# Ledger of designs, part 13: VH-VL binders against Large ribosomal subunit protein bL20c (rpl20)

Target 1, 123 residues: Large ribosomal subunit protein bL20c (rpl20), of Euglena gracilis (p07133)
Amino acid sequence: TRIKNNGISKKKRKRKISKMKGWVGGHSKLFRTGNQQLMKARHYAFYDRKKKKNLNKTLWITRINGGLKYYLTINEKYNIFVSFLRKTKTYVNKKLLSEINVRDSKSFSHLSKPIMKSTGINL
Short names: E, the ipSAE of ESMFold2; O, the ipSAE of OpenDDE; V2, 0.75 times the mean of E and O plus 0.25 times the DockQ between their complexes.

## First folded at step 5 (VH-VL; framework fv_temelimab)

Design b2 (from t10 with heavy chain L101W W105Y P108Y; at its last look DockQ between E and O 0.02; V2 from the best seeds 0.00; counts 0 for: pae E 13.8 > 2, placed apart)
Fold by ESMFold2, look of step 5:
Structure b2 (fold): chain C 123 residues (1-123), chain A 119 residues (1-119), chain B 106 residues (1-106)
Amino acid sequence: as target 1 above (123 residues)
Amino acid sequence: QVQLVQSGAEVKKPGSSVKVSCKASGYTFTDYEMHWVRQAPGQGLEWIGAIDPETGGTAYNQKFKGRATITADKSTSTAYMELSSLRSEDTAVYYCAREGWYDYYFDYWGQGTLVTVSS
Amino acid sequence: QIQLTQSPSSLSASVGDRVTITCSASSSISYMYWYQQKPGKAPKAWIYAASSLQSGVPSRFSGSGSGTDYTLTISSLQPEDFATYYCQQYDSLPLTFGGGTKVEIK
C-alpha cells in the first residue's frame, strides 16, 4: 500500500465508485497468474484515470505503436495489430499493453512476437 | 452475438428523474467500458459519460453538472444511467454503447430509449 | 474540451457523385472516428483511426486528414449511403461529436 489516500474535499463529495483508491498489490513479475496481473492492471488503470481526469487515450496508442515499431518492426499500424489480436482472440487489455511498453519493453516484445508467429500475419 | 437491450420509453415531467437500463449479453460485461450518449430529436450526438464495470470507475461530461449518475451491476450485466432535475431540453433518445476492446470508439449500441420531458 | 465542426450540415447529391464531408477540431488530435446513422436507428461504426474502414464498409468510402482537419469521402454515392455521418474525437474528455452531416440522394 505505498499510495496514500488523498483527502481532497471535492473527491469526498463524489461517491466512491470503486473500493480501491490506492495500489493493491506489491511488486510482481509479468508472469504471475493472469488474475493477479489483471487486478494490478485494472487498479493502476483506475488510479491513472482518476489522476488524469482529461485522460488522453492517444498517449496509450502512441506508446503501443512505439513498442510495436521498436521490437516487432511494425510500422505504427496499431489498428492492424489490434485486428490481428482480435483474429487470434488473444486477451490483452489496451491499458495493460501501454503499461507494459512504458515499463518493460522486453516484456511487450515477448508478448507480441508469439501472437504474430501463431497467426502467420506479417504486421 | 453482442447485444445491448435498453429499457422502454419514458415520459417525465420537468424536475423529475429517469433511470435507463442497458442489459448486455454475448460478451464478458466487465471487460468493456460502457458509455452513454444521447440524441435530441433531429439533432446530433452528445456524450454523457462512461463506466468501467469491473472497477466501477466513471467519467462524466461536465455539461450535466452532476445530474447524471452512471452505475453497473456485474451480477446482471446491466449498466444504468440516471438523469435528475429533468428539463425539456433533456428530451432525447438515450443510447448505451460499448467501447471496443482495442478500438477507441463504440462498436455496439443499444436500440435507444426515448425520454420525453413535458407537462 | 475539443469541439468538432462538421461541414456541410446537410447536402443533396445524385447517385454516382463524389461527396466530401469535413470535420475540423478546435485543437490538434491524433485520430478521427466516423459513424453512419440511418433514421430511427443507432449509429454504426464506420471509419476508425481517421482512415481505416470498419469491416463491411464499402470501399467507396475513405477517410483522411491529420491535426485539426479530417475528411470522409464517398467516391461514387449510392442510394444506400443516405444517412447522417458523425465525426468523433477520443483524444480528450469529454468525448465530443461533430454536429452531423445529413446526406440526401436525389
Scores: ipSAE 0.000, ipTM 0.532, lowest interface PAE 13.8, mean pLDDT 71
Fold by OpenDDE, look of step 5:
Structure b2 (fold): chain C 123 residues (1-123), chain A 119 residues (1-119), chain B 106 residues (1-106)
Amino acid sequence: as target 1 above (123 residues)
Amino acid sequence: QVQLVQSGAEVKKPGSSVKVSCKASGYTFTDYEMHWVRQAPGQGLEWIGAIDPETGGTAYNQKFKGRATITADKSTSTAYMELSSLRSEDTAVYYCAREGWYDYYFDYWGQGTLVTVSS
Amino acid sequence: QIQLTQSPSSLSASVGDRVTITCSASSSISYMYWYQQKPGKAPKAWIYAASSLQSGVPSRFSGSGSGTDYTLTISSLQPEDFATYYCQQYDSLPLTFGGGTKVEIK
């Protein structure tokens, strides 16, 4: 027996229409037009989330470099530091390192100095 | 301005102990490691040890074989270096020196304390 | 323990001379610092590699080196440069200093 999904479809339609509230003209009133816009919005949202992640990554790296800027390293401070982390098997994500530096530069110093010393590299 | 002011000169007998003080001012005492370095007359520099005033963590030159004790009083922003079982070879100027924040050089030094060990 | 050997132990030079001081380490190091000390005074942080550690260090001072060999150079010696210079490593404990190089007037 083929189950008629009329109720489920209606609920889904209502849910989509509710998300179209606030859009201009036919995009808020017409299901087909609005649904197309909704699909676009979802695609853009996905894309923008990826962009945001990249932006945040860049920000974190900048902040980490800011914490390392006072070290007597000539170039590629972050790359060297990351290499040090890998070599010492210290696995800390960029966000955490950035936050440590911003919130407590002393803690960042205490974390970074031993790592730097362990590698014996200072450019 | 950052200042490290050490205690005055000491004259000690062999076998006795000396405790040199280093009062820090002009910065947050607990944020920087304090090191102790000595220099015998006409000789070079010798690292004794260091302390992190915040945690109380210490490191020593094993050459001193436990004769050196470094302490810090956060309430008075003062670091101490005690050397026991003094010998004539311990005659030297003793310096406290602050380790830099982002690198490992000693950026500020005390004026030095002459410790003379003689019978 | 990493031993640092400075050469020469002393040298005599005239104002305007180019002076070169070397520091050799028993093992490869990366954290080498130079200090200047004048008689009766505490050492002062001076040079790391090619960078001045103190704002008051003149540009005539420079550092170079890697691995086991490091050099401090004074391009044109000035009267105020006569002092004893020490190298220091911070790669491993215990921290160690070179024997010093006394730069005196000829």
Scores: ipSAE 0.008, ipTM 0.604, lowest interface PAE 9.4, mean pLDDT 87
ESMFold2 (binder alone), look of step 5: mean pLDDT 92; pTM 0.933

Design b3 (from t10 with heavy chain D31S, light chain A49D S52E; at its last look DockQ between E and O 0.03; V2 from the best seeds 0.00; counts 0 for: pae E 10.9 > 2, placed apart)
Fold by OpenDDE, look of step 5:
Parts: sequence; structure tokens; C-alpha cells
Structure b3 (fold): chain C 123 residues (1-123), chain A 119 residues (1-119), chain B 106 residues (1-106)
Amino acid sequence: as target 1 above (123 residues)
Amino acid sequence: QVQLVQSGAEVKKPGSSVKVSCKASGYTFTSYEMHWVRQAPGQGLEWIGAIDPETGGTAYNQKFKGRATITADKSTSTAYMELSSLRSEDTAVYYCAREGLYDYWFDPWGQGTLVTVSS
Amino acid sequence: QIQLTQSPSSLSASVGDRVTITCSASSSISYMYWYQQKPGKAPKAWIYDASELQSGVPSRFSGSGSGTDYTLTISSLQPEDFATYYCQQYDSLPLTFGGGTKVEIK
């Protein structure tokens, strides 16, 4: 016999409505308009996570360059630094490097000096 | 180790739908976005869409005009890609691929699922 | 969407040769990635952020470029390097790949 799906549908609807709480006007009261807003919110959340990721990445690179600036010229040296990280088989992500520089500049210096010396630059 | 295991090959008729699964293991499923990419025989790679398993947020290539639906089941650490209204041009190997945590490259990839659409 | 054009689509080379693959974007991008794919296998992450080699990638590989023009170079081609290489951008959605460059043995 046919299985009735009414109970499941109601539960799904209720869950979506609960997520619409706090929205203004029809977006919190009307399922269709609220659901549209919910869909938009989810899409924007996805895109905004990407934007945030990009911003963080840029920030980390900036912080790393800032650390390197103490030993090098005013010009950006991140690419050179990364190339020599690879050459020395030192694998450290940008987030970790930036955090080391911010939290413990001595450790950052200790890590970066041997690498940058490989470029022929006196530190 | 991190691994993505996809469902087996599918043969479908035009106008039907196919749902490919991607079982993730070796990492926290909800911490990484899952992408779907397809490759027609002898052709290049085409991005279909992606999902954040934690929030359910999705993004799609508009080329598919709503034919593609990507979902994720946190309880089973499995991502799904459903493609409806299949056409012969949809014949391809479909891959799931994990996006990096702090970067954007895809690693690892599933082994691929061949979907053949023929009358 | 951002279109990526790879050149050449295919090339024949011998072991020891220097190989250069180019990827041109229809607009300026900042996040370029390269993948290596062998027949019957899934693509593998190869180069990220245009010039950084993925873990395990030999040093004979290098990547460079900025703006709209990027290159992947193999300084001395080895037998295991025969494959198809794809560039990919992550600046905007939809994500897009280049058409691929097949490196074949001469």
C-alpha cells in the first residue's frame, strides 16, 4: 500500500520555519517568502565563506611579508621565501607562519633566517 | 588516510536521473567542502558544484540550469550528486573532490564514476 | 565566467626535454592551480597558488605567472611526467579549468 508522507513533510516545513525566526515581516511568517530568503542566505553564506577565506589568505601573506620586511628590503619577498621553503623541503602553511610571526617574532626569525640566508641576503 | 570512495558505474536512458555517492573517510567530513567535477570521454574537466556539509550551503555551475542537486549526509559522511534530465552529452566520469582547509586546491579526489547516457 | 586557455593542447617531447605549458585567463586572476592526470586516473593536485609545488611533486616542476598569464615548466622531463596537465582558477564562480595539455612521448 501507499506510504503517507504528510508527517515527514510537516516536520521539514517546521524545521525551515524555525530558521526564519527573527526575520522581518513576511520573511518570518510566510513559508514561501521565508524559504526563498533561506535559500539566498545559504547561497550567500557559501560565497561569503570563500570571500573570507581569500581575505584571510591575503592577511596571512601580508603578515609573513611584514615579518620578512625586518630582514629585507621594502619590496615583497614572499615568493622568494616560499621558493626557498620548497627548496629546503620545509612545508609550513601560510596560516601557521603568519601566526608565528604575530605571536612569537623570535621564532619566526629563527625559522626564516636560515631560509633567507640561502638567498645570499645577510640578516 | 584520507579517502573518497564513489559509487559504481551507471548506465541511464535520456531523460532519466542519476545519483552518484561519495563516501568520505579519514577526516572530519563537516570541516571540508566537497566539490563535484565531471570529465567527458577524451575531454577536459568541468566543475558542477559544491557543498559545505556542515551548513548545507551549496553552489552550482549555472550551465546545468538546476538539473544538478548536491547533498550531504553528515551521519554517513557521504556526499551526493544528482543530475536529472540526462542527455547524451552528460556521459562522463564524475568525480568528487575535497577542497583544502586553508587553500583552494582539490585533494583528494574520488576514483570517479562513469555515467553513460544512451538510448 | 573566467575562461582558461591552455597552450599547447598537446605536445610531444623526449626524456630530458624542457617543457613549458601556458594557461591564459580571460581576466586577471590571483588563484591558479595545476593538476596532473594520467589515463584512467583522477587528477592530482600538483601546483597551488601558481608557483607552489604540492607535497611530493618533484623539484623539476615549477610554476609562474600573474594576472592573466601562467606557466607550468618541467626542467627535465622524466618518464613519469607523461600525463595531461590542467590549470584551474578559483577567483570566481563557477570554477573553471583549462582545456588541458597532453604531454606525450616523442
Scores: ipSAE 0.180, ipTM 0.770, lowest interface PAE 1.6, mean pLDDT 89
Fold by ESMFold2, look of step 5:
Structure b3 (fold): chain C 123 residues (1-123), chain A 119 residues (1-119), chain B 106 residues (1-106)
Amino acid sequence: as target 1 above (123 residues)
Amino acid sequence: QVQLVQSGAEVKKPGSSVKVSCKASGYTFTSYEMHWVRQAPGQGLEWIGAIDPETGGTAYNQKFKGRATITADKSTSTAYMELSSLRSEDTAVYYCAREGLYDYWFDPWGQGTLVTVSS
Amino acid sequence: QIQLTQSPSSLSASVGDRVTITCSASSSISYMYWYQQKPGKAPKAWIYDASELQSGVPSRFSGSGSGTDYTLTISSLQPEDFATYYCQQYDSLPLTFGGGTKVEIK
């Protein structure tokens, strides 16, 4: 999850980490819940889910947003994420792309990694 | 419409405790953190702590650690803040406030609960 | 703990005046939030992320700043702007507020 030092992204990550320092009893649980939501949404976004119809975009977006809040510092590379989604139209339903709310799209930056991998970026 | 409705004003003696309730409506209670903030008469705002109603995880201002207990009841969409060992300095209006999902600020706030601690 | 110092603590100004309220943090922070509170009422969300107006906030309000120094400006004060304004940081627990700036209309 190595990300170039972006002043905005770095400050958001630092803010979230500092806030989490004071949480008791639920910190790892909150972090785990966000990760689970993110992983479920990533499975929806993968191309092998292409045949499944009636995809519930509201549920997917909620799980992604919850996952990013609790899993990692928010990455604000929305424009890059939207560009990746457009380039991978064969893996993500066009209806999902057209219905993504700008305020809800901050959670998708972490999802771009599986899409980038599927387009030939090996790790 | 998103709304936070708090319990009524209380008058307490030093050394006792108070439990303020905050009932949420118009949104998914478990998706948002609930925070507690107080305001002494003629003074500014002071953060007490917060709870994630989904997990029960809490965070406290260390000034109130050991005296403040924040809980939530998912079935009634109600958060609670209990403050023990009350002192006259605890006289304040106590607010619940919902933290926004992505912007990390408080919107909306409850109407406030005046707690008066006097001999 | 990050302390926020607001200045001035109170002011009186005429309708139409330009009003500037400052908030200074004891260490560098990434994000600043502002609330408006009228007497007998709960605070209202006003300016988020230092410079973004909440829905319904008049365009005569603006916010700016970074690091340790932040401002809220009212370009042309109106009678309904009588209130106390608070800044808030979300960088570190405990979450803290400035001491408030009471704006009184002459």
Scores: ipSAE 0.000, ipTM 0.542, lowest interface PAE 10.9, mean pLDDT 71
ESMFold2 (binder alone), look of step 5: mean pLDDT 91; pTM 0.930

Design b4 (from t10 with light chain L95W; at its last look DockQ between E and O 0.02; V2 from the best seeds 0.00; counts 0 for: pae E 16.9 > 2, placed apart)
Fold by OpenDDE, look of step 5:
Structure b4 (fold): chain C 123 residues (1-123), chain A 119 residues (1-119), chain B 106 residues (1-106)
Amino acid sequence: as target 1 above (123 residues)
Amino acid sequence: QVQLVQSGAEVKKPGSSVKVSCKASGYTFTDYEMHWVRQAPGQGLEWIGAIDPETGGTAYNQKFKGRATITADKSTSTAYMELSSLRSEDTAVYYCAREGLYDYWFDPWGQGTLVTVSS
Amino acid sequence: QIQLTQSPSSLSASVGDRVTITCSASSSISYMYWYQQKPGKAPKAWIYAASSLQSGVPSRFSGSGSGTDYTLTISSLQPEDFATYYCQQYDSLPWTFGGGTKVEIK
């Protein structure tokens, strides 16, 4: 069943069109075509936020591994580190730990050295 | 009542241009997109392009390679479709059609304008 | 572009018959529209989003489908139903129509 247009409908259309600025051709000018692209953009944005979180996690792990290289010669440094943390039920924020390593490697070593030493792998 | 009234039939020579008009009444002209669709004799429907009369925004079927130009005049509530470099294959009935804001389908349609391209 | 293939292109049926028209898309689409067109007249909006009927369309009409396959069904064909029916997609530009299905009287 067809729904009659009203002022609210027009405003809704205009609000969406305003979000389509910068797009090419009819996608920035026509509601139907633009709205389809807008919906796709929103979906991609949702998934990309998840991807970004994963990328950041990977980055933090890489940075942590970089800090742990001074304690271990084995390749799976982070895995050993995490295994120990799990065993001791110690919660560590990966972001914070990676930031400490990047900004102050000495503090990172003071923090991580006792943990790594407890593994018996090195140090 | 919502109504779309198109201009009369046209007979054109190959290479010339045709401009078809579509006058809208019974609703706020600027609230709805106006689309153009053609139908060759005995054939199906082909989308040409569309315009948002409020913003002047347009979209076209790339098949026409810039030969189609769609415009709108707010003051007269009239949409136009101009097709240049006409060919025999352009012989068709050309329709204007309003697209709904919620249902996105075409309703209503103009009565159609027959454009005949013949040497 | 998305190609829509209707089947059959034409059919002959009698009043009271059950008629089924199919529309197959070259790629998955979210919605399908149907139009009815009688000779010498402009198309009329008939079925929206695969299953919703336009105001004034008799209940003997129905639509269904998903993905790439959609159908229009007339449960009991009436004299006024003899026409050509077109499917249409709006998932991607350019908007495209099926080739049409002409329902003729047997």
Scores: ipSAE 0.016, ipTM 0.571, lowest interface PAE 6.9, mean pLDDT 86
Fold by ESMFold2, look of step 5:
Parts: structure tokens; sequence; C-alpha cells
Structure b4 (fold): chain C 123 residues (1-123), chain A 119 residues (1-119), chain B 106 residues (1-106)
């Protein structure tokens, strides 16, 4: 699936996300510009924030869990993987991890392997 | 098992109002938005509006603003949609649908409530 | 308001046929969503984020597309696939659906 999002204000962050593809943020400002913009703006502060939070969290957890199961000998869960990240003090964006896993499962393994090696788990 | 169970079919006169209920079970009612969609006989789907049950905040399709009122009761895990000033073209099956787990679409849907508006 | 135009509005096909349903948006959208509806039943979530199959959807279904043009394809039509399929967008309010494509037995 191709993302077409150029409406974000921070250019370097936009380039990072768009290069990885698989980014899910369903209400890009570019795609919401149109004759319904006034109606959208009146609901933006509460409706879009809550909707994006619930949807993005669920999608990211599913993608990360799929990647973990592929590369681990134990059925690891999202929560266990996040605990490994904190133990190694690695500051990796969870959304970015889910996007990498969708596009390149080998890159996901290489990103996670040093973290899990310090905990005694081999990929 | 997530379930949405709607109130039964109704027959109404033009100019009256109808209030359809949607009782949710199998999940935390306040964590997910509830949406309302209708389908006229032999026609496609039309979004009416939505409610965030936690805050009571609502959004409406402009076509129905002023006629549609969406509410929710947290204590009974039930959402309601009331449509006033009914016309013959409001004859449709009215669905409640929960916001989906994996994206912005709707999953699951209620079984539907047929509202017939006749002379 | 983003208009979604589905084509065809109906089609007749035989078991085993390859079926393609299109959905065109009046402006560019991030992703397309698809529902299956059988007579007398509520719609069922089918394809999300343009190309991802909902749990329980057979692998003969696929979705593709970007921007304004999206497709749902059934590689080998089965008897249980005769239904009406709807596309949907979430990019701007109001949320809109395509007019539907009814897939019938030939």
Amino acid sequence: as target 1 above (123 residues)
Amino acid sequence: QVQLVQSGAEVKKPGSSVKVSCKASGYTFTDYEMHWVRQAPGQGLEWIGAIDPETGGTAYNQKFKGRATITADKSTSTAYMELSSLRSEDTAVYYCAREGLYDYWFDPWGQGTLVTVSS
Amino acid sequence: QIQLTQSPSSLSASVGDRVTITCSASSSISYMYWYQQKPGKAPKAWIYAASSLQSGVPSRFSGSGSGTDYTLTISSLQPEDFATYYCQQYDSLPWTFGGGTKVEIK
C-alpha cells in the first residue's frame, strides 16, 4: 500500500515515515483538504485524536507481534518486547518498528536482535 | 464475543420520530466509538453520525444534522439514534457499527433495524 | 464530501471466474476499505487498508490500489462469494461508501 502524505510540518520526520511505507495515519491533512474541511475542523480536536489513538495502537501491536513470532522461538507478545526495549535503554519508535516489519522482516530482526541478545534470547 | 443487538422493526407516520437502540456486549463500551449507518431498500450505505460514549461527543453527516440525535448510556452499554421529522425516503435499515480494532472502518455491525415510514 | 464510484454496479459470473471490482474516489485518499454483504444480513468487514484481509477472509480475495483508484479481486469465484461488495473511505467527513457491486450467479 502506498502512502501519499505531504501535509506534515516537519520535513525530516515526514521523509523518514514515507520512505518506510506502511505508515498508518488515516487522517492526513493533505487528504482532508476539500469542501468538507469546515466540518472536519470542528471535530478535529477530540474525534480524530481518539480515533487515531485506538486504531494506530491496535495496528502497531498486531504488526509487532507478527514480527516477534516470526523471529522468536517463544510466542513473544508486544508487551514483552517493549520490556526488552526498556531494559536495554533503546529508544525506538513503536510505529516505526511496525512499518519496518511490514516492509522488510530481515531489517526488523536486525533492529531487535541486539536488544534481545542482552536478555539472553537468540533470534 | 463482541455483539451489537438492536431494537426491533418500527413502522412510523411521516413527521414523527423514531429512536433505535443498540446494546453492546463483549467489550468495554466506552473505549470505542459507535457509528450509525443506514441502507434504503435496494440501495447503498449512508453514514449518519457517531458518538464517543466516554465523553458524549458526537459527529453528524450534515445531511442529517438537526434531525438526528445520537446518545449513549454508559450504565447499560447502549447507544441510541433518534431521527425526527420522518419522511418516506427515511425508510431504511438502520445499523449501529463499532469502530474497528485494526483501522478506521466498522467492525462489528448490529443486525439492523428496519424503519418503515408510510402514509 | 468524497464520492466513491464503484464499477460495475452488478455482474454475473460463474464459479471459478476471476472477478474484479473497482472503486474510484473523487479525490486522493490514503486507503480504501471493503465490506461484503449478503441478502438480509449486515455488512461484514472484509478488506482494510486497501490490501489487508480481515481474519477469516479467504486468500482468493485481494485488494490493491492507491490515490483515487482501488480494486477488489476474487481470483477464483466460489459459491459463497455471491454477495454485494461496498468500498468505503475514512479520509474526510462524512464517511462515504461506494454504491455497491452485486456479484450474481450466471
Scores: ipSAE 0.000, ipTM 0.517, lowest interface PAE 16.9, mean pLDDT 71
ESMFold2 (binder alone), look of step 5: mean pLDDT 91; pTM 0.919

Design b5 (from t10 with heavy chain D31S, light chain S92D L93Y L95Y; at its last look DockQ between E and O 0.05; V2 from the best seeds 0.00; counts 0 for: pae E 18.0 > 2, placed apart)
Fold by ESMFold2, look of step 5:
Structure b5 (fold): chain C 123 residues (1-123), chain A 119 residues (1-119), chain B 106 residues (1-106)
Amino acid sequence: as target 1 above (123 residues)
Amino acid sequence: QVQLVQSGAEVKKPGSSVKVSCKASGYTFTSYEMHWVRQAPGQGLEWIGAIDPETGGTAYNQKFKGRATITADKSTSTAYMELSSLRSEDTAVYYCAREGLYDYWFDPWGQGTLVTVSS
Amino acid sequence: QIQLTQSPSSLSASVGDRVTITCSASSSISYMYWYQQKPGKAPKAWIYAASSLQSGVPSRFSGSGSGTDYTLTISSLQPEDFATYYCQQYDDYPYTFGGGTKVEIK
């Protein structure tokens, strides 16, 4: 059915389509999980040789990406969000962001929305 | 120092095939998708397809209708694009391009391989 | 397939001019991406996620837009900015590029 192949084409297309259509339907929910695993795989593989430091950084990235997907209705990557924060000169501790997201997902959403709107990213 | 180095220019006859190579270095080859894009002389960019070297999964632009085959060799960190049944319209510079670190764009690009199909 | 239409196809401008390039998608997309290409060279990543500058891109470049309509702007054109600029979508297969906008010296 939807899981025909581990190829990149179907997975990326479905994820993007669900992001455009918001958080409705089962495909959108399944795509959120897939995006988190894709992010982990790319960052873990890239940082794997420095596991101790990379594990902590990767955990922060995963927590923030989970929060972005769940509350912003846009499948935003942690690295895009961090680059956006630097561009808007918003100085927020990355560790604090990941801990806020874990403990209070609504606070993470409220913190990030004004920053995201300045890039043309729809909330 | 991420680098993509492609094979040299080729001149081909209509009906033959060409296989362009793209050797990657400076990063973990299996962690990033490799894409192929072509550019006819004086024209724009056209996406051909991609491969995920970790899984071997591929995606293709339907326009190439079974003529394009993208492969990867993990042991040499090299991706390949083969285009068969060449036509004069296939004369172009062929680029490999890596999926970007954090997002869904292409960075870096190979230097390009000119394929000339002459009759 | 999502078609991207760039406008203009080419333009002539002088050093110091403000330049605006537009890219329209045939259906709504999440993000627009931009590349700069100089003659004889591969494209270079330039603007990602509609408005974010790649490392090393001068601040005179900016991007904006959402949905179907996106813009790349150069606030004060410099000699090194004469190039062809391409927009790109990554939302659906096949991934497509705009036709390019060649920025030439007047």
Scores: ipSAE 0.000, ipTM 0.517, lowest interface PAE 18.0, mean pLDDT 71
Fold by OpenDDE, look of step 5:
Structure b5 (fold): chain C 123 residues (1-123), chain A 119 residues (1-119), chain B 106 residues (1-106)
Amino acid sequence: as target 1 above (123 residues)
Amino acid sequence: QVQLVQSGAEVKKPGSSVKVSCKASGYTFTSYEMHWVRQAPGQGLEWIGAIDPETGGTAYNQKFKGRATITADKSTSTAYMELSSLRSEDTAVYYCAREGLYDYWFDPWGQGTLVTVSS
Amino acid sequence: QIQLTQSPSSLSASVGDRVTITCSASSSISYMYWYQQKPGKAPKAWIYAASSLQSGVPSRFSGSGSGTDYTLTISSLQPEDFATYYCQQYDDYPYTFGGGTKVEIK
């Protein structure tokens, strides 16, 4: 069975080794060592992307909160805003909201005011 | 409406593997991360891992030390969680849960799949 | 990992009582989620950080806190509120939950 898959296995091995180019020492030369590093790199890549999303989320929330400061005097403005979005079944991307506020605060106001007024919180 | 429907209860022997499925409907499957959480009887919630169905990227709780494998089939909008080398301590209800786009919390949850590991 | 400690683990209360559940994090986190779970059912998203309301959640529920300490408050406990509540953080991997607080009838 191993003989039957020898050609395919070699090709697969070569493909992985090619992804190890640029690494230092045995990580670029030894399959086992390099493969371990490759697996780790893939995992960290996902985790780092996720962390980046969270970082951006925090940034967007901060920006949105900045836009909502004229509607609410309390903290946690975004939390309340999101609650209203859910209640009104308004599904808006927070990145988009953040960008709108930064680029066009007036448009952000027009978008957010009706939502905030739905419960009487925004005067 | 958005729904997550999981596979039925499983009874397994120690050392074996179990694969639980989670069928998603009512939304774009590839646009949301799918997470897996388990709950032992009478105990709290424990995060297992997650997958981005679009990219296939995965994250795992290191507690499972590679025993957990999460996959997704875009064609069927189904996520899978496989747990190998089962132990009695793995007896629990296993949940899939969707991570929200703007709130980032888990909503909705599947109905849960009881996995019983007994000798 | 970030550990979340809920207090109390269980409490007995009567209808109309004010109930406060606390969740303490081993390190500072940005936001806290709260879930409600009833026996035999999956958890439900309930409160987000210091939000006073979520979709489908009565106004008697509120969340507050910052840094390492967060609280969920029920101003006037109703019959349908008897359940187990869990806090959850997503600031760092792995995601973690509190041990839960079971609110039961006195």
Scores: ipSAE 0.123, ipTM 0.742, lowest interface PAE 1.6, mean pLDDT 87
ESMFold2 (binder alone), look of step 5: mean pLDDT 91; pTM 0.928

